# Miniprotein binders against q96jn8r1131to1294: the designs that were tried, part 35

Target 1, 164 residues: q96jn8r1131to1294
Amino acid sequence: TLEFLENHGKNILLSNGNRTATRVASYNQGIVVINQPLVPQLLVQVRIDFLNRQWTSSLVLGVITCAPERLNFPASACALKRAAWLLRGRGVFHNGLKICEKFGPNLDTCPEGTILGLRLDSSGGLHLHVNGVDQGVAVPDVPQPCHALVDLYGQCEQVTIVNP

## First folded at step 5 (miniprotein)

Design i26
Fold by ESMFold2-Fast, scan of step 5:
Structure i26 (fold): chain B 164 residues (1-164), chain A 98 residues (1-98)
Amino acid sequence: as target 1 above (164 residues)
Amino acid sequence: GPEEDLYRALDLMMKGEELLYQGDFEGALRAFEEAVRIAEKAGNKEYLALALFLVGLVLKDLGREDEAREYFERAREIAEEIGDEDLVKYAEELLKEL
């Protein structure tokens, strides 16, 4: 059963059997990580439950290759450079660089109820799924083990893990 | 080569918005001005237009209406260049309120 890890950003409250993450303060300190490694063919999905439209930007989604159980999370996932591949807006980011300018839909404009998924293919390519639709390979050859990460940044104040 | 990740400019814009919510207009102004400097140095017109607009919003709230007008005009001009029609409309609306 997929759950968010108890190690998370300072502003996160977990509920619903650790399957719902709520950011209870500010706009940051909202990183959560799935409790199992993202192995090939595992589809990890979260639903956007609540958006606070006051903020300019929204959630970040991706993978980290460092062990998350003891990680001291920074205020924003985008501060994780070497060990993180992140999707923000329409960009794909790694090691402090934008490696793709336009990939998939704009994550800053996805409405409440949107289901976002991450999956590795057999070749280690990271796929984004949006409402069940595979957007293609965002990142080729992700090192393993890796872990699915959601940063409840800005507008996105609540997400829930949903079964595929 | 690949572009620098400008997350720090975005983070400063979020920080400025938080400070506005808390009533810290001077703190918000500093945060948004720093975001302007980062966006200008990077040549990122999308972030520059947005950061200039946010500076204008704070200046308007501080009653510094002539400066706010200048920032909204600059934001509108850059937004027009990059085809950001929403930001053009927002800037024009605020210019009419001044």
Scores: ipSAE 0.517, ipTM 0.757, lowest interface PAE 1.8, mean pLDDT 91
Fold by OpenDDE base, second read of step 6:
Structure i26 (fold): chain B 164 residues (1-164), chain A 98 residues (1-98)
Amino acid sequence: as target 1 above (164 residues)
Amino acid sequence: GPEEDLYRALDLMMKGEELLYQGDFEGALRAFEEAVRIAEKAGNKEYLALALFLVGLVLKDLGREDEAREYFERAREIAEEIGDEDLVKYAEELLKEL
């Protein structure tokens, strides 16, 4: 079963069998990682449950290719400098460097109820899904194993893992 | 050339992460240290700072805190020079944990 790991950002409270992550303080320290590694054709999805419009920016979504249990999380995913492929706004980032300027919808403007998904294709391409619609390949060749990462940042205060 | 060195450094950093995932901390350390060497040779401050930071992380994982501190400090210094504020902050956070 898919759930968030206990190793998470300091401001995260897990609930609902660790399927729901809530950032209970500030605007950061909200990184969570999903327990099961991504494998080809597995669609991992999270739903944005609550947004706090007092903040700017929103969740960051992506994958890490290091063992999540041993990862010391920074205050934000943006600070990850290793083994990180992240979607922020409309950009795609690798280890903090922007590798794509415009991809998919702007994650900063996704409303509550939006379901965001990650899926590896047979070629190792990482796909973003938005409300069930494949947005295409965000990262063409992701090292495996990798784990889906969600940073409950800024506006995003709660997400829940949902089944396809 | 310098471009080749950058690719090598990146490759080593990725290799190091793979080794870490496999639980081979010493192997990862060696890979990252080699990345440091290559980055230094190439004169690339960005990759150097990152590689140094990665060495620090492994050392911290190994409980070698004094050595980790040194690498985090070096990484922070270079990060400051090149204006990588995220890396500066991250390094500082880790330094506080030592």
Scores: ipSAE 0.418, ipTM 0.753, lowest interface PAE 1.5, mean pLDDT 93

Design i27
Fold by OpenDDE base, second read of step 6:
Structure i27 (fold): chain B 164 residues (1-164), chain A 98 residues (1-98)
Amino acid sequence: as target 1 above (164 residues)
Amino acid sequence: GPEEDLYRALDLMMKGLELLREGDFEGALRAFEEAVRIAEKAGNKEYLALALWLVGEVLKELGREDEAREYFERAREIAEEIGDEDLVKYAEELLKEL
């Protein structure tokens, strides 16, 4: 089953069989990684459960290609300098560099209840799904194995892994 | 607009981190300082606190401890305003090391 790993940001509290992540302090230190690596056609989805509007930014969604169990998580996903492809706002980032200016909906404005998904296609393209709708390839040719990463940042205080 | 400014601030912080990885401390400093300016202009406390902290870190690495102290102090103050207790504590610890 899909769960968040016990290795997570220090402000994260896991519950619901490690399927729910809650950031219980501040606005950062909220990185979580899903236990199973992405494999072709596996759709991994998380639901935004709670937003705190005192902040401006929201969750970051992406993948890492390093071993998540050994990763020392920084306070924010934006500080990941290697082995990271991230979706933030409408941008796509690779190791801190913006590789796409406008992609899909703005993650910073997704309301509570939004279901965000990641899926690798047969060619290694990483797709973003929003409420079950494929938004297209966010990152082409992602190295495998890779793990889905969620940074509960800013407004985003709780997410839950949900089945498709 | 304000939203664009926030994205720019984040981009600059990410760029600064990239520059640090490359060993370009001066470039990183410039990027973070610009992030501070933009965040401050936008009135975004969370990004401001982060940017201030990053500036302080680079200055510390450059041996500019007096200047680093000023930025850590400001970061601490902003952190207090937004209730980021961890950043407050961390900033205080860094200040003790100077």
Scores: ipSAE 0.005, ipTM 0.238, lowest interface PAE 10.0, mean pLDDT 88
Fold by ESMFold2-Fast, scan of step 5:
Structure i27 (fold): chain B 164 residues (1-164), chain A 98 residues (1-98)
Amino acid sequence: as target 1 above (164 residues)
Amino acid sequence: GPEEDLYRALDLMMKGLELLREGDFEGALRAFEEAVRIAEKAGNKEYLALALWLVGEVLKELGREDEAREYFERAREIAEEIGDEDLVKYAEELLKEL
């Protein structure tokens, strides 16, 4: 069964059998990681449960290639640099660079109830799914093993893992 | 080629919002002004428009209405340039309140 790892950002509280992550303070320290490597055929999905509109930016999704079980998480996923490929707003980011400008919907404007999914295809391409719809390849040829990451940054204060 | 990720400017804007929530208007102003500087140097108009608008908000709260007007006008002009209709609307509403 898919769960969030017990190792997570300092402001996270896990509940619902480690399937719900809540950021209980501030705007950052909200990184969570799925407990299994993202392998081809696996679709990992989270639902946005609660948005605090007092913040101007929102959640970040992506993958990391370092082992997450003992990682000392930074305040925000963007600080992970070489280890992370991240989707924020409409951009795709890696190692301090924006590598794609306009991909999928704007993650800063997805409403509560939106289901966001990450999947690797057979060629190692990372796909974003939004409410069941494949948005295409955000990142080609992701190194493996890799792990699905959600950063409950800014507006996004709660997500829950949902089954396909 | 790929442009620099302006995460530092984004984080400064979020920190400024947290400082506003705490009532530290001077701290928020410094954070937003640094975000403006980073966005301006990088030529990122989306972050620049947002950061300018946030500076204007703090200046308005500090009673510095002439300076707030200048920042809202700059934010509106850049928002128009990049097609950010929401920010144009918000800046125009705030300009009417000054």
Scores: ipSAE 0.579, ipTM 0.778, lowest interface PAE 1.5, mean pLDDT 91

Design i28
Fold by ESMFold2-Fast, scan of step 5:
Structure i28 (fold): chain B 164 residues (1-164), chain A 98 residues (1-98)
Amino acid sequence: as target 1 above (164 residues)
Amino acid sequence: GPEEDLYRALDLMMKGDDLLLYGDFEGALRAFEEAVRIAEKAGNKEYLALALFLVGYVLKELGREDEAREYFERAREIAEEIGDEDLVKYAEELLKEL
């Protein structure tokens, strides 16, 4: 079963059998990681449960290539630098650089109830799925092993893992 | 445009928090002060209250308690105005520690 790792950002509280992550303070320190590697064809999905409209920016999702079980998570996923490929707003980011300007919908404007998915294709390309619709390849040739990451940043205060 | 300016302010607050994790309090202070400037010009009270709180937090860590008090009081006042009960509570808690 897919669950969030018990190692997570300091502002996170896990519930619902570690399938729901809630950020209980501030706007940051909200990184969670899926408990098993993202292997080709596995679709990992989360639903946006609660948005706090006091913030403008919202969740970030992507993959991390370092071992997450004992990682001391930074305040935001962007600080993971070389270890992470991230979808933020409408951009795709790696190591502090925007590697794609416009990809998929603007994550800062996705409403409550949106289901976001991450999947690797057989060539190691990272795909974003939005409400079941494949947005295409955001990142080609992701290094393996990697894990799906969600940063409950800004507006996004709660997500829940959803089965396909 | 104005929305891009606010994204910049949020990015600066994120950068400042990361600098705090590395112990770069001076770098964090500069980042948060720039976020205050951007939020003030944009007229965004939500971002302004948070940026002011973060400046206060760094000043407290630096032992600059009188300056920290002023920033926490400003942050609390704006947070009360906009109904941000969590930020009011956090500012009050840190004011008591000064």
Scores: ipSAE 0.000, ipTM 0.157, lowest interface PAE 11.8, mean pLDDT 85

Design i29
Fold by ESMFold2-Fast, scan of step 5:
Formats: sequence, structure tokens, C-alpha cells
Structure i29 (fold): chain B 164 residues (1-164), chain A 83 residues (1-83)
Amino acid sequence: as target 1 above (164 residues)
Amino acid sequence: SKEDLAKKLIELYKKALELVEKGASEEEIEYLLYEVLEIAYELGDEHLILEAFAALLAFDRGDLDLLRKYIEKALEHAEKLLE
């Protein structure tokens, strides 16, 4: 069963059997990681439950290739300058460097109820799914093992893991 | 585009100055300053990156006069990029 790891950003509270993550303070310190490696064909999905429009940017979604169980998370996923591939706004970032300017929808504008998914294809390509629709390959050749990460940054204060 | 990033950086800095003048939440101001820093990194402009870090350090010290000076310098710099 998919759950968020108990190692998470300091502003996160897990509930609903560790399937719901809520950021209870501030705009940052909201990184959560799925408890199982993202293996090919596994579709990991989260639903945006609550947006606080005090902030203008929103959640970041992606993968890390370091072991997350004892990782000391930075304040935001954007501060991960090694072993990280992230989708933020419309951009794709590898270790802080922007590698694609316009991929998929703008994550800063996705409304409450949006279901976002991550999946590796058999060639190691990382796919973003939005409300069940495959957006294509955001990142080719992701190293294994890798772990799905959600940063409840800015507007996004709550997400819940959703079965396909 | 770089032009779109420069425009967004200018908008965020102007918002930050507005919030400083209104005595708004320190958290809201800090948020905008970190957003600017990420845009400066995307632009890859060393002066904008330095100015964004300097603004954050001034803010952390509670030196609002120095914060304003670095923001004003960054705005002048960013507006030249649009020319």
C-alpha cells in the first residue's frame, strides 16, 4: 500500500493512515516522499485537497535518487541541488538547473481536486499524469532506484494519495 | 523567456517593497524574496543572484533600509535587461 514516509518536512502532519499530508504552518518545510521506490509502471497519484491563495506558487512534484528514510530535508525541494528531478510551475529542473521551460500544465494554477501522477515507463522515462491524462516524458533515463516526492509549497497545503 | 522572467522578478520585488511599507507579515516578505532568488537563478545573472542573496541577508538581520537598497539596485538592473 502506498503511504507517505514518516520522515518528512517539519511542517507536515500525516493523517488518514499516512495517505494525507497537511502543511500546518508557513509556506515551506512541506516535503513528503512515497514509502516505496517508483518502479516502472507504478502510477503514484496525489489529489490537491486544499489551496491557500495567500501564496502565488504551488506544489512541486518529482523524484529523488537518494535514500529518503533518514534524509534531512531542506526548506523547499528547489534547494535540492543533487539527485533531484523536479516539476515546478511549467518548468522541469535537474539539480536546480532548468532543463525544460514548458512541460505540461502550469502546476501553480491547478485547482483543488486535481489529481497529479508520476510514473516511470519501461525505458526509465518519467511521466506526469494530470487527471488521468499522460502529459508525456518530462525526464528521460531517470536513475534507479528513485522515489516520488511532493513538496507542499506555497498555495498547496494538503494532498491525499489516490488509487488509480 | 528571459524577458518574462525579468518581468516577473520586477513584479515580485515591487510587491515586496509594498509589503515592507505596509508593515505586512515578515513571512510574506520572506516568501517573495525566495521566489525572486529562484528566478535570478533561472536567469543565470550573477548580479541579480548576488542582489537577491544580499536582500535576504538584510531581511534576516531586520535591516529594512538595506533591504530596500538592494531591491532598488536589483530593479534598476532587471529593467536594463528589458531594454
Scores: ipSAE 0.182, ipTM 0.611, lowest interface PAE 4.4, mean pLDDT 89
Fold by OpenDDE base, second read of step 6:
Structure i29 (fold): chain B 164 residues (1-164), chain A 83 residues (1-83)
Amino acid sequence: as target 1 above (164 residues)
Amino acid sequence: SKEDLAKKLIELYKKALELVEKGASEEEIEYLLYEVLEIAYELGDEHLILEAFAALLAFDRGDLDLLRKYIEKALEHAEKLLE
């Protein structure tokens, strides 16, 4: 069963069998990691449950290749400088460096109810799915094992893991 | 000029505060704080340099309250440069 790990950002409260993450304070300290590593063709999806529009940025989605159970989470995914591939806004980032300027929809403008998915293909390419639609390869070769990461940042105050 | 630099510093700090309050990307906020630090060095003002560093450290630690305090203090100092 896909769940968020108990090791998470300070402002996160887990519920619903650890399938729902809620950021209960401020706009940051909201990183969560999904327990099972991504394997080829496994589609992991989260739904944006609640947006607080007093903030301007929104969630970050990506993967990490370090051990998530022992990770000391920074205040935001932006501060991850190793073993991280992240989608922010329309950009793709690797260890804090932008490697793609425009990819898929702008995550900062995704409305509540949007379902975001990550999937590794057989060649190690990381795909973004938006409402079930494959947006293409965001990262061409991701080291394995890797874990899906969600940063409940800014507007995004709650997400839930959903089945495909 | 010194006055121009002070005005720019004030502008950047105010913008940084705004971005913090709006939960903007930390990348944008940090960029402004580094620009402030550069201006502080160009001004050669020890207090402004120190406050800029302190702001960056507070920001990096995720201590937004402390960040706000240092920015506000820096704004006060910068305003005095224009008097």
Scores: ipSAE 0.345, ipTM 0.691, lowest interface PAE 1.1, mean pLDDT 94

Design i3
Fold by ESMFold2-Fast, scan of step 5:
Structure i3 (fold): chain B 164 residues (1-164), chain A 98 residues (1-98)
Amino acid sequence: as target 1 above (164 residues)
Amino acid sequence: SPEFEEAMRRAEEFIKRFEEALKEGNPRTALKYLEYALDFLELAVRIAKELGDPELLKRVVELLRRLAELAYEHGFYEIAKEALLLAILIEKYAQELE
């Protein structure tokens, strides 16, 4: 079954069989990665459990194509310039470049209980799912293998992996 | 290059918006503007590296140090640290280019 990897940001505590990630300090150092590659048609979903409104921005969601087990995670996913495609706020980012101004909902305003999902289609298109609804292709032609990443940044202090 | 100048201009713009948000009593919005400024400075670093121009990298370092100082002054310690670390690394990189 799907779990978060033991290699994660310094401020993360894993619980619930490594299916729940909690950021226990500050607003950063909260990157977690799913333990299995994101293969086509696999839907990886996380639920937002707790939001701290002290912070302005919230979770970042995306994929990385480097090996996550040996990765020295930076303070935030936005510093992952190499081999990362990220959804943050209203934008889609690759290599520090905003490649789409507005895609899907604003991740900075998703409430507690929101279920966010990532899935690759057969052509390597990365899809975002929100509360079970496919938002469409955020990023075409993602290289494989790739791994689903969640950055519990800012407001988002806890997420849990959920199955349909 | 036009891409580099635009990235630097956007970073400067968001630093100004940060200061204005603080005057209006909105530190959470201010943090968001600092994050935008840092994103554009990271883009400027990438462009300057591709151009291999140490003078452009030095300009990014100066603005990163200013962002870090402003962030630290107003209690945004983590983003101040991130900006300062990047400034130190890029300053070293620029020195090694020449």
Scores: ipSAE 0.000, ipTM 0.127, lowest interface PAE 17.7, mean pLDDT 84

Design i31
Fold by ESMFold2-Fast, scan of step 5:
Structure i31 (fold): chain B 164 residues (1-164), chain A 83 residues (1-83)
Amino acid sequence: as target 1 above (164 residues)
Amino acid sequence: SKEDLAKKLIELYKKALELVEKGASWEEILKLLFEVYEIAYELGDEHLILEAFAALLAFDRGDLDLLRKYIEKALEHAEKLLE
């Protein structure tokens, strides 16, 4: 069973058997990580449950290559540098730099009910899935092991893990 | 345009400082600071990103003196981009 790790951002409350993450304060400190490494062909999916339109930007998705169980998470996933590959808005980011301008839909405009997925292909390419549709390779040659990360940033205050 | 983004960031920071001095609502100030952070990321300037993040963190903690300090540093850097 896929679950969010008990090590998470300080504003997160886990419920529903650690399958639902709620950010209970502010706009940040909302990083959660899936409890299993993202191995090839494993599709990890989360549904956007609640958006607070007080904030301008929304959730960030990606992978980290450092061990998450004891990691002291920063306030935002964007502060993670060398060990993180992140999807924010329409951009792909690594080491704090935008490495791709336009990839997939704008994550800042995805409505409640959207299902977002991360999958690693057999060649180490990281794929984004949106409502079941593969958007293609966002990041080639992701180092392993890696772990799927969701940052409940800004508008996105609740997500739930959903099975394929 | 990179120049237009830098000008917008400067304008928003100046408005944020004005709101802080007037004791405006936390929500109004935070919205401006958050928009600045987003613009800094779009610009891709490492110094502006770090300063915008530090400003948000200072504000989240209620440290207005530190907030002003980071805004002033960011204004110096943004104005240099326009030179």
Scores: ipSAE 0.007, ipTM 0.311, lowest interface PAE 9.0, mean pLDDT 85

Design i32
Fold by ESMFold2-Fast, scan of step 5:
Parts: structure tokens; C-alpha cells; sequence
Structure i32 (fold): chain B 164 residues (1-164), chain A 83 residues (1-83)
């Protein structure tokens, strides 16, 4: 079963059988990682439960190819220096470098109740799904194994893993 | 002391990141970033100075993602200097 790992950012509290992550302080230190590798055809989905509009930016999601169980997370996912492919706002980032200016919807504007999904296709392409709609390939040829990551940054203070 | 300067730099950068995230005025953010460059120069650590100058440069170019990245690199280095 899909759960968030017990290794997470310092401001995270896990609940609901480790399927709900809540950021309890500030705007950062909110990284969580799914407990099993993102294998082709597995659709990992999270629902945005609560947004605090005090902040401007919102959640980041993507994949890392390093082992997450003992990783020392930085304050934000975009500060990861290696092995990270991330979707933030409308951008696609690899190890902190923006590799695509506009992909899919603006993640900073997704309302509460939005379901965001990550999936690898058979060719290793990373797809973003928004409310069940495939946005296309954000990153081709992701190395494996890789792990789905969500950064409860800024506005996004709570997410819950949901079934397809 | 150098320890006091490093602590002040960390506090100013954390405030700058918060203001960026809140969408505060460009002039307020710029003043904080400029103050950090001066503190980094007083500390005399060349890598920290370079990160501080790059953060300000990317802010002036309107690249807030790279601004945030270089501030976070500078914070890691400044905190290590307090060991």
C-alpha cells in the first residue's frame, strides 16, 4: 500500500496511516516521499486538502532517483542538488536548473480538492495528471529506480494520498 | 564577531525568502539582498560572497527560482561556518 515515508521534512506531521501529510509550521521544510518506487504504470495521486493563501507559491512534485529512507532533506525541494526532477509553478526543474519554462497548468493556482498524479510511461517518461487528465510528458527517460516526492511548500499545508 | 555576522546574514536571508514567498515589494527585497552582500564581504568568505552576489543578480533579472536556490546555498554555507 502507498504511504508517505517516516523520513520527511522537519515541519511535517503524518496521520491517517501515513497517507496524510500536514505542514504544521512556516512555509518550508515540507518534503514527503512515497514509500515505494514509482514503477511504470503505477499512478501515484495526492489531493490538495488545505491551502493557506498567506503564501504566494504552492506545492512542488516530482521524482528523486536517490534512496529516500535516510536522506537529509533541504528546506525546499528545489534546493536538491542532484537526482531530482521537479514540477513547480509551470516550470520543470532538474537539480535546481529550469529545463522547461511552461508545462501543464500553474501548480501555484490549483485549488483545494485538486488531485495531482505522477506516472511513468513504458518508455520512462514522467507524466503529470491533474484531476485525472494526463498533461503529457514533463521529463523523458527518467532513471530508475525513482521515488515520487511532494513538497508541501508555501500555500499547500496538507495533502492526502488517494486511489486512482 | 564573525559568528554574529554569520547569524545576522542567516536572519536576513530567511526574512528575504519569506518576503519573496509573500510577494512583498521588489524594493524591500532588494534592500535585504544588498545588505546580505555587504555582510558577506565583511565575513570575507569568497564562496559566500559569490553566492550572495549571484542571488542579487538573479533577483534583478527576475529569476526568482534561481534567487531562492542561491539563497539556500548561501544559508547552508553560513550555517556550516557557525560550527
Amino acid sequence: as target 1 above (164 residues)
Amino acid sequence: SKEDLAKKLIELYKKALELVEKGASEEEIRKLLEEVVKIAEELGDEELIDYAKLALEYFEEGDLELLRLYIEYALELAEKLLE
Scores: ipSAE 0.007, ipTM 0.312, lowest interface PAE 9.1, mean pLDDT 86

Design i33
Fold by ESMFold2-Fast, scan of step 5:
Order: sequence, then structure tokens, then C-alpha cells
Structure i33 (fold): chain B 164 residues (1-164), chain A 83 residues (1-83)
Amino acid sequence: as target 1 above (164 residues)
Amino acid sequence: SKEDLAKKLIELYKKALELVEKGASEEEIRKLLEEVVKIAEELGDEDLIEFAKLALEYFEEGDLELLRYYIEWALEYAEKLLE
């Protein structure tokens, strides 16, 4: 069963058997990581449960290729200096730098109830799924092992892992 | 006002880029980047706050490429707030 790791950002509270993550303060310190490596064909999905309109940007999701169990998380995923590939807004980012301007829908405008998914294909391509629809390859040839990460940043204060 | 704070943020960032280009003292650049963080926090926009903090962090690490990157992103963002 997929769960969020107990190692997470300082502002996160886990509930619902570690399947729901809530950011209880501020706009940052909200990184969570799935408890299993993202192996080819595993679809990891989270549902946006609650958006706080005080903030302007929203969740970030992606993968990291370092071991997450003892990682000291930065305040936001964009500050990750190790091998990290992130989807933020419409951009694709590698270690803090934008490598693609327009990919998929704008994550900053996805409403409550949106289901976002990450999957590796058999060639190591990282796919984004939105409400069950494959958006295509965001990043080719992701190194393995890698781990799915969600940053409850800005507007996004709660997500829940959902099964396919 | 928020507009005045955004304009001051833009001025400080442009000054920071100028100082970096001219090879000014680390202390002078640090002081300016710390003021940028303060102004961003006063504005209360979470992206401007994060960009300001990341710029300062990358400066402290000696990563001038990421420093310039985050300053330029923050400038673009702040200018759109003035529209």
C-alpha cells in the first residue's frame, strides 16, 4: 500500500494511515515523499483536497534520485540541489533550473478534486497524469531508483493518495 | 503600499545584479539581498519570498548562475504584479 514517508517537511501532518498530508502552517515546509521507489509502470496518484486562496502558486510534484528516508528537506522543492526533476506551474525543472517552459496543464490553476499522477514508462520516461489522462513524457531517461515527491506549496494545503 | 514595495524590490534586485556584475564586496551584496528578503516578506507574496530566500542561499553557496536566475525570475514576477 502506498503511503507518505514519516520523514517529511516540518509543516506536514500525516493522517488517514499516512495517506493524507496536510500542511498546517505558512506556505512552505510541505514536502512529502511516497514510501516506495517509483518503479516502471507504478502509477502514484494524489488528489488535491484543499486550496487556500491566500497564496498564488500551488503544489509541485516530481521525483528525486536520492534516498528520502533521512533527507533534510529544504523549505521548498525548488531548493533541492541533488538530482531532482519537478513539475511546477507549466514548467519542468531540474535541480532548480527550468528545462521546459510548457508541459501539461498549469498546476497553479488545478482545482480541488484534481487527481495528479506520476509514472515511469519502460524506457525511464517520467509521465504526468491529470484526472486519469496521460500528458506525455515530461522528462526522458530518469535515473533509477527514484522516488515520487509532492510539495504542498502555496495554495495546496492537503493531498490524499488515491488508487488507480 | 504594495505597489511601492514591489517597485522598491525591483530597484534592489537591479542594484544586486549590477553589484554582482561589477564584482562588488560580498558583504555589500549580502546586505542588499537581505533587504530584498525583508521587502518580499512585507509584500507577503510567497513566490517573491521564496525567490528572495533562494537568491540569498545561492549567493552564500557561490552559485552566481542560480543567483542571477532567481533574481531574473523574481523581477519578471514582480513586474507582472505591477500590471
Scores: ipSAE 0.475, ipTM 0.758, lowest interface PAE 2.0, mean pLDDT 89
Fold by OpenDDE base, second read of step 6:
Structure i33 (fold): chain B 164 residues (1-164), chain A 83 residues (1-83)
Amino acid sequence: as target 1 above (164 residues)
Amino acid sequence: SKEDLAKKLIELYKKALELVEKGASEEEIRKLLEEVVKIAEELGDEDLIEFAKLALEYFEEGDLELLRYYIEWALEYAEKLLE
């Protein structure tokens, strides 16, 4: 079953069989990684459960290709400078470099209840899903194995892994 | 006046970018961006407020690319307000 790994950001509290992640302090230190690697056609989804309107920016979504169990998480996902493909706002980033200016909806403005999904296609393309709708290929070729990463940042204080 | 506030906002953004390029202290840059937020709020323009807050948060996060992105958006927007 899909769940978040015990290796997570310092401000994260896991619950609900490790399917729910809650950031219980500050605005950062909220990185979590899903246990099972993404394989072609597997749709991994998380729901935004709670937003704190004190902040403006929100969660970061992406994948990492390094071993997640041994990763020393930085305070925010943007500090990952290797083996990382991230969606933040409307941008797509690879190892901290912006590779796409505008992609899909603005993650900073997704409301509570939004379901965000990641899926690899047969060619290694990483797709973003929003409320079940395929937004297209965010990253054309992602190395495998890779793991879905969620950074509960800013507004985003709780997410839950949900089944498709 | 609204025009004066917009001009001040533009100046502060340009100064912030300059300081980033020169490797100035994070505290100094933060203070400029916080002041921009205040000016945007005084202007009462929701878009400028959003841009300012996002710029500040991404700066705090350490993402200079997104910082520059939202500053550029804000500058373009503010300049249009002056037309």
Scores: ipSAE 0.015, ipTM 0.253, lowest interface PAE 7.9, mean pLDDT 90

Design i34
Fold by ESMFold2-Fast, scan of step 5:
Structure i34 (fold): chain B 164 residues (1-164), chain A 103 residues (1-103)
Amino acid sequence: as target 1 above (164 residues)
Amino acid sequence: SLKDEIEKLLLRMWEIAFEIDWAAERGDIDKVKELYKEFLEVAKELEKLLEELGDPELVEKIRKVIEAIEKAIELAEKGDLEALYELAFKAYEIILEILDELK
């Protein structure tokens, strides 16, 4: 079963059988990782449960290719310098370098109830799904194994894993 | 030791960088200005210790951090929070490179 790993950012509280992640303080220290590798055709989905409009930015989604079980997470996913492919706002980032200017919807403006999904295709392309709609390939040729990551940054204070 | 002192100041700069990020996200420009001044003081002390260590690459990296901080202090007067955030992230990126090289 899909769950968030017990190793997570220090402001995270897991509940609902480790399927709900809540950021209980500040706007950062909110990185969570799915408990199994993202293998081709596995669709990992999270629903945005709560947005705090006190903040400006919102959640970040992506993958990491390092082992997450004992990783010391930085304050934000954007601080990851190696082994990270991230979707933030409208951009796609690889290890801190912007590799695409505009892809999919602006993650900073997705409302509560939005379901965001990550999936690898058979060629190793990373896809973003929004409310069940495939947005296309955000990142080609992702190295494996890789792990799905969500950063509950800024406005996004709660997400829940949703089955297809 | 010299390396222990350098590591302690780098970790302090890491902490200040994240405090700046926190203040910036909430729009607290006065706190951002205060933290950037502290950030500059720690960076200048680090520059002296890195010069003593004798690694010119690390000295050049901390000088770029100092330049970024000085630019950020200037931009704080304009209230450009996005530009401030980007400069703080640039400084943070270089701090990570210095930490990695020290191992």
Scores: ipSAE 0.018, ipTM 0.289, lowest interface PAE 4.4, mean pLDDT 83

